# Designs tried in a protein design chat: VH-VL binders against Cytochrome c-554 (cycF). Part 34

Target 1, 133 residues: Cytochrome c-554 (cycF), of Cereibacter sphaeroides (q3j2p2)
Amino acid sequence: QDARQIERMIEGRHGLMTLMAHELGKLGGMAKEETPYDAEVAGKAASNLSALASVISPELFPKGSAVGEAEDSEALPAIWEKPDDFAQKISGMEEAAAKMQAAAGTDLASLQGAMRDLGAACGSCHETYRQKD
Key: E = the ipSAE of ESMFold2; O = the ipSAE of OpenDDE; V2 = 0.75 times the mean of E and O plus 0.25 times the DockQ between their complexes.

## First folded at step 20 (VH-VL; framework fv_bermekimab)

Design h4 (from o4 with light chain T56S; at its last fold request DockQ between E and O 0.74; V2 from the best seeds 0.75)
Fold by ESMFold2, fold request of step 21:
Structure h4 (fold): chain C 133 residues (1-133), chain A 124 residues (1-124), chain B 107 residues (1-107)
Amino acid sequence: as target 1 above (133 residues)
Amino acid sequence: QVQLVESGGGVVQPGRSLRLSCTASGFTFSRYTMHWVRQAPGKGLEWVAVIWYDGSKKYYAESVKGRFTISRDNSKNILFLQMDSLRLEDTAVYYCATGDYIWGTYRTYYFDYWGQGTLVTFSS
Amino acid sequence: DIQMTQSPSSVSASVGDRVTITCRASQGISSYLAWYQQKPGKAPKLLIYAASNLQSGVPSRFSGSGSGSDFTLTISSLQPEDFATYYCQQYYSFPLTFGGGTKVEHK
């Protein structure tokens, strides 16, 4: 039951990250001008991203779910060694997603600024807490 | 905590050269595009130059093109401005500034982070 | 090059006043405009990016509006710490250019 709980949480956080990447792909395409800017599409994608970011919680990272402890995990042990810093990084990502939600539907310049800030927040967390390829 | 610290300013004679440095800490320097901005005493702000995160592109204000060279050493987290053929009009506080992150890089050329500046003046 | 014209060059105001600063670009720059606050002896501080987006940690009494060539920075109720010089900056194209500044000073 312990193993089943860990498997569910790893699957859940993988699905969460995949859906976030999907929404980021839409926003990124517009920010790079690879697709035309569309305020309604941008606003919806940002709203979905913000909702997904708000689901990131300690429940998704139970003890025993680190890389080398569980199948298909990329989570580094530092998550459990520095829980306060990890929580702060999650909060920073939530703040960046909220700023994206406020900005993405305004215009392309606003979307681009929010994407820059989100990129910095994501990079800050992943450099410390995600296994590198 | 992001920190930018300029150095190398001072008093110099017109026509001479000076090299400014900006030491960066608290962030992954090699991921950020870096700028120099200057401010003459009692005057407004003037953008001087930019260098991309990997050094692949550089642009200069027309007032300094051909005289100033921006460069960076990503292994030491240092940004440089080599200033040759200095003129009285180059009298200013020189700031290094950044905010442009490589991931998702596009038109976001405004500055979250500034150093405290280094003063360049002339003896007479 | 894109010239940025700020007005007024100075404002004499009291705590609690509404202060409005304008910035005009010599050509259309969409919404690629930032606002900065600078106090004597200090580096500028970013207030607003993309014409209307408030930077993190900046009080909500600051707001920005405009697009194209005409932009406004508004301080809804001036506080003692808001006496400073304010600059706009276009980032539509290189060279990046700043407005001449607006000094907000105590009446």
Scores: ipSAE 0.659, ipTM 0.871, lowest interface PAE 1.3, mean pLDDT 89
Fold by OpenDDE, fold request of step 21:
Order: structure tokens, then sequence, then C-alpha cells
Structure h4 (fold): chain C 133 residues (1-133), chain A 124 residues (1-124), chain B 107 residues (1-107)
């Protein structure tokens, strides 16, 4: 891929994460009891999150899009050094998002439980593959 | 790939001390609260203690308060349970278990991963 | 402290049977209730969290219901591998407490 294509993927994955964070914010607010639990809102947010999570793929991380290789990249070289693990992390994220979708509209406790796994999935990937601040 | 392996159990005399360890692997240890849960032979499960992600908070069952100390070394992925002034009623298999992920703001104090336990018994 | 009363203490059943286990909390715990399965010589295994959500990998024949103070674990069709002891656990507040357990054994 050329430089422009790589930048598009970086922008894409950043946008994806931003949108995921937006939905997660809704769920998180309820989970933290900062906002009242609303099953409908939670369900919708979870559905959106699951859909967004399904878009995560190695295609969003082309070679040449690592930190130091491309502008605005926070992707560590480990992504390309351990493709199987990276794929597993993606699968884990998708699974966690699916669990949230199944649980969010049930009740607060369910949402909170699913949030635990969701957070773990996010953290697991970022801890290994995202540049630390 | 999550693995918890308890060690340090054995036969002790009442009043003595024992230190249990739980070695964790396959996950980011430092991002989880960790618990000890024990089970007397032929009996049910009893929660013993919890330690927060960074060790900043610790809670204990009343039955072990003042005698047991939970701690952790995140650099080594090890959870500890220092058991002092041991009593016969402390006889049990001691399990370490994972708790909440590092959000710490909502109730998720259930245990999704467990070790196989280490047995603590007493000699006369 | 919140006491969890689990019943029955034991149940004899056959493969294919519907098995129901109940857990009652001494006070309202909303849905902050987990169920575990434990086989002899093994550590407990999480089955259900938040009263009704199946943990990953748990067969769909397991289900949980209830809120407030009364909770139920149901095995719709008991399988050979389901003979074990089951525990409920509240995590509404510390100290965390378990039910007394229910042993599901062969009839």
Amino acid sequence: as target 1 above (133 residues)
Amino acid sequence: QVQLVESGGGVVQPGRSLRLSCTASGFTFSRYTMHWVRQAPGKGLEWVAVIWYDGSKKYYAESVKGRFTISRDNSKNILFLQMDSLRLEDTAVYYCATGDYIWGTYRTYYFDYWGQGTLVTFSS
Amino acid sequence: DIQMTQSPSSVSASVGDRVTITCRASQGISSYLAWYQQKPGKAPKLLIYAASNLQSGVPSRFSGSGSGSDFTLTISSLQPEDFATYYCQQYYSFPLTFGGGTKVEHK
C-alpha cells in the first residue's frame, strides 16, 4: 500500500476507536452509576459497540503503519511480529463486545459484568500493541 | 491461557505462621483484583481476602482479620497470603482467584479464574 | 453480613432431568449473584454472573434467574458431566459470601 492508503487506514482505525469509545462512554457512565441505568440506551450502545468491534481487523493495520513508520500511528511493531496473537486479541474484543450486547439491556449488574470483560479485552490489546504514553 | 498456581501449603502447628503464594500468568496481573477463597475439607467455599490492583485496598473476612495479610508483587505476578496465628479452623484448601478488572468503580466481585488450590492442614 | 441460604443441600437426579437449585439472600442484593460449579478435587468454575448471564463456554442448558433475594439455577437437561456441587455467591457487598452448596448426585 502507498503512503496515502496507509494513512487512511490509520485514520480509519482511529475513527473506529473513537466511535467505540463514544458507545463505551454511555455504557461506562451507567456502569459507574454516574448516569441512571437505561436498558434501551444500554442495549443500543452495546449493539453499536458490537458492530464497531466487528470492523476491527488486521486490514486496518497494514505493514508500514507502525509507530515511527507512519504519521499519527500508535501501533507497535509487535502487531506484525505476532500476527496470531494480534488476531486473538481482536477475536477477544469481538467476543467481549458480543457479551456486552447480550447483557447490557438486561440490568445494571449484567452490564457491569460485561463491562469487566470488555475492559479487559481493550486493555489486553492496548497493553501489548499500543504505544504507551 | 490464564493460569493461577498456588503454593506454600502444608502441615503446620497451631499458632504458627505460613505464607501462601499464587503465581499468575497468561494475563495482565496488575490489572486485576485478586482474591483468596478457602474451602475446608468437605465444606463449602469461604471468601478470605481481596487486594486491589495496586495493593492500595485490602479487605478481609472477619474470621481472618488481624491474622492474615494479603499482598502482591506485580513485578513478579505473585499474590501472597501471610497467615499468622493459625488456628485449626483455618484448615482448608486455599484458592487464589481473579476478580475485577482495573475499573474499580462497580460491583463485579465474582471469580472467573481459579487456581487448583493449596492445602493447609495442622499437626497435633 | 449477607447470608446466602442455598437449597437443597443435595439432589439426586438422572441424566436428562431438570434440576433446580435455589439461593436466598438475607437481604436484597439486586442481581449481584454468581453461580459456580465444582467437581471433586477441582477448583470452582464460574457458570453465571449477575444472576442470569452465562459465562463464556458454559452450555446453554444452564440458566440463572431471579433478583432481589431469591435466585435460581436451572439445568434444563442434566448431563453426565453436570454431576457436581454448585454454589451461589453474592457480591453485592463485602464480605463476599457463598451459599452452602448443592450437591447434584446420581439417583
Scores: ipSAE 0.848, ipTM 0.935, lowest interface PAE 0.4, mean pLDDT 95
ESMFold2, look of step 20: ipSAE 0.654; ipTM 0.875
ESMFold2 (binder alone), look of step 20: mean pLDDT 91; pTM 0.941
OpenDDE, look of step 20: ipSAE 0.840; ipTM 0.928
ESMFold2, fold request of step 21: ipSAE 0.578, 0.490; ipTM 0.845, 0.825
ESMFold2 (binder alone), fold request of step 21: mean pLDDT 91, 91, 91; pTM 0.942, 0.941, 0.942
OpenDDE, fold request of step 21: ipSAE 0.846, 0.848; ipTM 0.934, 0.935

Design h5 (from o5 with heavy chain R107K; at its last look DockQ between E and O 0.27; V2 from the best seeds 0.00; counts 0 for: pae E 6.1 > 2)
Fold by OpenDDE, look of step 20:
Structure h5 (fold): chain C 133 residues (1-133), chain A 124 residues (1-124), chain B 107 residues (1-107)
Amino acid sequence: as target 1 above (133 residues)
Amino acid sequence: QVQLVESGGGVVQPGRSLRLSCTASGFTFSRYTMHWVRQAPGKGLEWVAVIWFDGSKKYYAESVKGRFTISRDNSKNILFLQMDSLRLEDTAVYYCATGDYIWGTYKTYYFDYWGQGTLVTFSS
Amino acid sequence: DIQMTQSPSSVSASVGDRVTITCRASQGISSYLAWYQQKPGKAPKLLIYAASNLETGVPSRFSGSGSGSDFTLTISSLQPEDFATYYCQQYYSFPLTFGGGTKVEHK
């Protein structure tokens, strides 16, 4: 892929993560009981999150888009050294997001339980494949 | 992929001390609260203790409070249970189990992963 | 402390049967209840969290219901591998407490 295509993929995955964080913020606020639980809001947020998560794929991480190779990239070279593991972590995250979609609108306890798994999935991927601050 | 392996159990005399260990692998140990749960032979499950991600908080069952100490070494991925002043009623298989993920500001104190357990018994 | 009363202590059943186990908390615990399965010589396995949510990999024949003080675990059609002891556990507050267990045995 050319430089412009790589930049588009970087922008795409950054945009997805930003929007995911926005939805996760709603769910997290309720899970932490910083905001009152609302089943409808939780359900909608979880639905949005799951939809966004499903768009994440290795396609958004082309070779040449690693930190140091492309501007504004936080993707570590390990992504391309361990493609199978990276794909598995994406799948794990998507599964956790789907689980959240099924649970968030039920009650607070269900939301919290699903958040436990979702946090673990997100953290697992970022710990291995995202540049640390 | 997640694995918990308990060790340190054995036969002990009443009043003596014993130290259990739980070695963790396959996950980011330092991001989870860890628990000890025990089970007397032929009996039910009894929660024993919990330790927070960074060791900043510890809670104990009343039956072991003042005698048992839970601790962890995150650099080595090891959970410990120091058992002092042991009593016959402490006879049990001791399990280590994972608790909350780092989000741990909300209630998710259930156990999704368990070790195989280590048996603590007493000599007559 | 919150006491968990589990019933029955044992149940005899056959493959294909519908099995129902109940757990009652001494006070309201919302939906902060988990269910476990334990086979002889093995560690417990998490089945359900938050009263009604199946853990990943758990067959759909298992289901949980209830909120407040009364909870139910249901196996819609008992399979050979389901003969085991089941425990409920509250995690509404410390100390964490388990029910007394229910042994599902062959009829």
Scores: ipSAE 0.857, ipTM 0.934, lowest interface PAE 0.4, mean pLDDT 95
Fold by ESMFold2, look of step 20:
Structure h5 (fold): chain C 133 residues (1-133), chain A 124 residues (1-124), chain B 107 residues (1-107)
Amino acid sequence: as target 1 above (133 residues)
Amino acid sequence: QVQLVESGGGVVQPGRSLRLSCTASGFTFSRYTMHWVRQAPGKGLEWVAVIWFDGSKKYYAESVKGRFTISRDNSKNILFLQMDSLRLEDTAVYYCATGDYIWGTYKTYYFDYWGQGTLVTFSS
Amino acid sequence: DIQMTQSPSSVSASVGDRVTITCRASQGISSYLAWYQQKPGKAPKLLIYAASNLETGVPSRFSGSGSGSDFTLTISSLQPEDFATYYCQQYYSFPLTFGGGTKVEHK
């Protein structure tokens, strides 16, 4: 409702994105063979990532919380200009995370295959809806 | 979008040399591992060689090791195959090949992009 | 070297038929397997990577399954454009190796 409420929503979505990046980092490190593949770690990371993606909702992006409108926001105005496209990008992320969840614990080849779609989904949303840097 | 074009094939005498070229466009060539794959007339596919995106590693099929040299010029977007001591069994269409890399790496081991091929054959 | 044994060498089929092609590796290769389609006079076209992932633009009638050493490519309802030769390829280790091919012909 007030400036404090908007500030708390921004903090909440920042935390959500930070946790998603943490789980994605574990999967990415294995996909790049920078860390050893571990089926249980990969499966858990994918499960966590899928759960985190499912929490993304419009209530985390109230009007007045765009970059330039609120302190510490990185959200571009396009979120509110193109709500249907933003929702589609979120759905794409959820689908890619679900595919990773099905693949990550099987073997490294399967994780690498699913990472191709997951990486594309993450990049597609951020290119349109997050301020770079 | 992505385009690979081989050249340098032709009719040669056994024991001679040829150099094949593959010119690339539509992607950042220096980020892609490149391969040569060949196919004898009426036969299946045979992998020949690979060179890493930065030229740091090369591997060869046993049938060509010591006779063929893969190389690349990233400033000109050209992949090369130097073929020395050619034999009749080297008769084939030669393809250069690559694909989208595994996320977060520049490595490609299966191929969604192929050139049209260039034929190497011998005088009878 | 990992040998890839592909069967059958050829199959005669009609439009609408279900076609199954198998590929066996001489040792375990996890899911590091790709499938290609090749038509006469053309370069191969990637269909499937990581044993079961369809490449962009490949029709859903194509599917891949398997892991370890035994793999299958299935065409659920053959279309006129699917008459071609199909190859499997392992990318578990160098040298990369292909199966001998399976020619799918109109009967």
Scores: ipSAE 0.112, ipTM 0.721, lowest interface PAE 6.1, mean pLDDT 87
ESMFold2 (binder alone), look of step 20: mean pLDDT 91; pTM 0.940

Design h6 (from o4 with light chain G28S; at its last fold request DockQ between E and O 0.87; V2 from the best seeds 0.78)
Fold by OpenDDE, fold request of step 21:
Structure h6 (fold): chain C 133 residues (1-133), chain A 124 residues (1-124), chain B 107 residues (1-107)
Amino acid sequence: as target 1 above (133 residues)
Amino acid sequence: QVQLVESGGGVVQPGRSLRLSCTASGFTFSRYTMHWVRQAPGKGLEWVAVIWYDGSKKYYAESVKGRFTISRDNSKNILFLQMDSLRLEDTAVYYCATGDYIWGTYRTYYFDYWGQGTLVTFSS
Amino acid sequence: DIQMTQSPSSVSASVGDRVTITCRASQSISSYLAWYQQKPGKAPKLLIYAASNLQTGVPSRFSGSGSGSDFTLTISSLQPEDFATYYCQQYYSFPLTFGGGTKVEHK
């Protein structure tokens, strides 16, 4: 892939994460009881999050898009050194998002429970494959 | 995969001390609250203690307050339970278990991963 | 402290049977209730969280219901591997407390 294609993927995955964070913010606010629980809002946010999570793929992480290789990249080289693990974590994220979708509209306790797996999935990937501050 | 391995159990005399360890692997240990849960032989489960991600908060069951101390070393992925002034009623298999992920501000105090347990008994 | 009363203490059942276990809290715990399965010589295994949510990997024949103070674990069709002791646990507030357990044994 050329430099322009790589930058498009970086922009794409950044945008994806931004949108995911937006939906997660809604769910997190309710989970933390900073905002009142609303089953409909939670359900919709979880649905959106699940849809967005399903877009995550190795395609968004082309070779040459690592930190130091491309502008604005936060992706660590480990992504390409351990492709199977990276793929597994993507699957884990999708599963956690699906679990949230099933739970978020039930009640607050369910939403909070699903948040454990969701947070763990996010953290697991970022801890290993995203550049730390 | 998540793995928890308890150690340090054994036979002790009343009034003595014992230190249990739980070695964690397969997950980011420092991002989880950790618990001890015990089970007397042939009896039910009893929650013992919890420690927060960074050790900043600890809670204990009334039955062990003042005698047991929960701690952790996140650099080594180890959870500890220092048991002082041991009593016969402390006889149990002691399990370490994972708690909630590092969100910490809402109720998710259930246990999704457990160790195999380590037995603490007393000599006659 | 919140006391969890589990019933029955034991139940004799056959493969294919529907098994129901009840857990009652001494006060309302909303839906902050978990169910565990424990086999002899093994650590407990999480089955249900938040009263009604099936943990990943747990067979669909397990289900949980209830809110407030009354909760139920149901095994729709008991399988050979389901003979075990089951515990409820509230996590509404500290100290965390478990029910007394229900042993599901072979008839």
Scores: ipSAE 0.858, ipTM 0.939, lowest interface PAE 0.4, mean pLDDT 95
Fold by ESMFold2, look of step 20:
Structure h6 (fold): chain C 133 residues (1-133), chain A 124 residues (1-124), chain B 107 residues (1-107)
Amino acid sequence: as target 1 above (133 residues)
Amino acid sequence: QVQLVESGGGVVQPGRSLRLSCTASGFTFSRYTMHWVRQAPGKGLEWVAVIWYDGSKKYYAESVKGRFTISRDNSKNILFLQMDSLRLEDTAVYYCATGDYIWGTYRTYYFDYWGQGTLVTFSS
Amino acid sequence: DIQMTQSPSSVSASVGDRVTITCRASQSISSYLAWYQQKPGKAPKLLIYAASNLQTGVPSRFSGSGSGSDFTLTISSLQPEDFATYYCQQYYSFPLTFGGGTKVEHK
């Protein structure tokens, strides 16, 4: 609605994405064998990621919050041009996070399989809906 | 959404060459490692070859090394298998298969997506 | 090369039966094993990855277990659509290799 609410929603979704990237970093480090696999750490990171993914909602993307409309936004206008596709991508990310939550604490092979699928879901959404550097 | 369509199979004389194609759609082809898997009539599955998402690495089953060449054109979303010096034991349905999205150097070489296959056989 | 030995090569079963298929690797492959279902004239369909993880859309009557060199696919209550051939596949190292297959048939 108002310019200040748009600013707060942009700040909020940036924080959400930063926290998701933090948890993804832990899982990714284990998947690439850059850090040792630890089932407790993996399980906790996956649980946090799933909770964070469940908060992604169209409410975080009000009209007027696109790149070029609002300061510090990276969200492309396609979000509002294709709302059903955007919702589908959010659902896909939630599904991939749930798979990670089910798999991450089992063993490294399970984490790696779920990480592959999560990467595809994240990449699919960002290719269409986030401004590239 | 994801579609893999093989073409180029048919009846060939032993010792000749054949080129198979796999046209991909519904995903970012240049981010996926691609494979060929074959199945002789009434037999099991045999992995044939892999090519990395960027073409930088290729591996082949021993039974086809030196005779088959895997390649890809990321600008047209096409995977190829050039089959030279064909033998009767190469008779099979050939599938293209994928699922391995690029993330790093770890093992996820199993296949979510398969084409419906193209048959290669020989005239007597 | 890692040899994958599946057993049995075929099984006759009725709807409602519990079906167990085993796969043995010639060396340890940790949990880098997938299971596929294939029906005549169709491409294989992924059921299980990393030995025990159910692929999206696969019914929960399918389960996988094992690690190292011995693996099991279980169908807890066979349904009419489950009559098919099943393959295991190791992806621990190249060349990738499949088991010989197990055909599950109507009794």
Scores: ipSAE 0.650, ipTM 0.869, lowest interface PAE 1.4, mean pLDDT 89
ESMFold2 (binder alone), look of step 20: mean pLDDT 92; pTM 0.946
OpenDDE, look of step 20: ipSAE 0.840; ipTM 0.930
ESMFold2, fold request of step 21: ipSAE 0.644, 0.000, 0.646; ipTM 0.861, 0.547, 0.858
ESMFold2 (binder alone), fold request of step 21: mean pLDDT 91, 91, 91; pTM 0.941, 0.940, 0.941
OpenDDE, fold request of step 21: ipSAE 0.850, 0.855; ipTM 0.936, 0.938

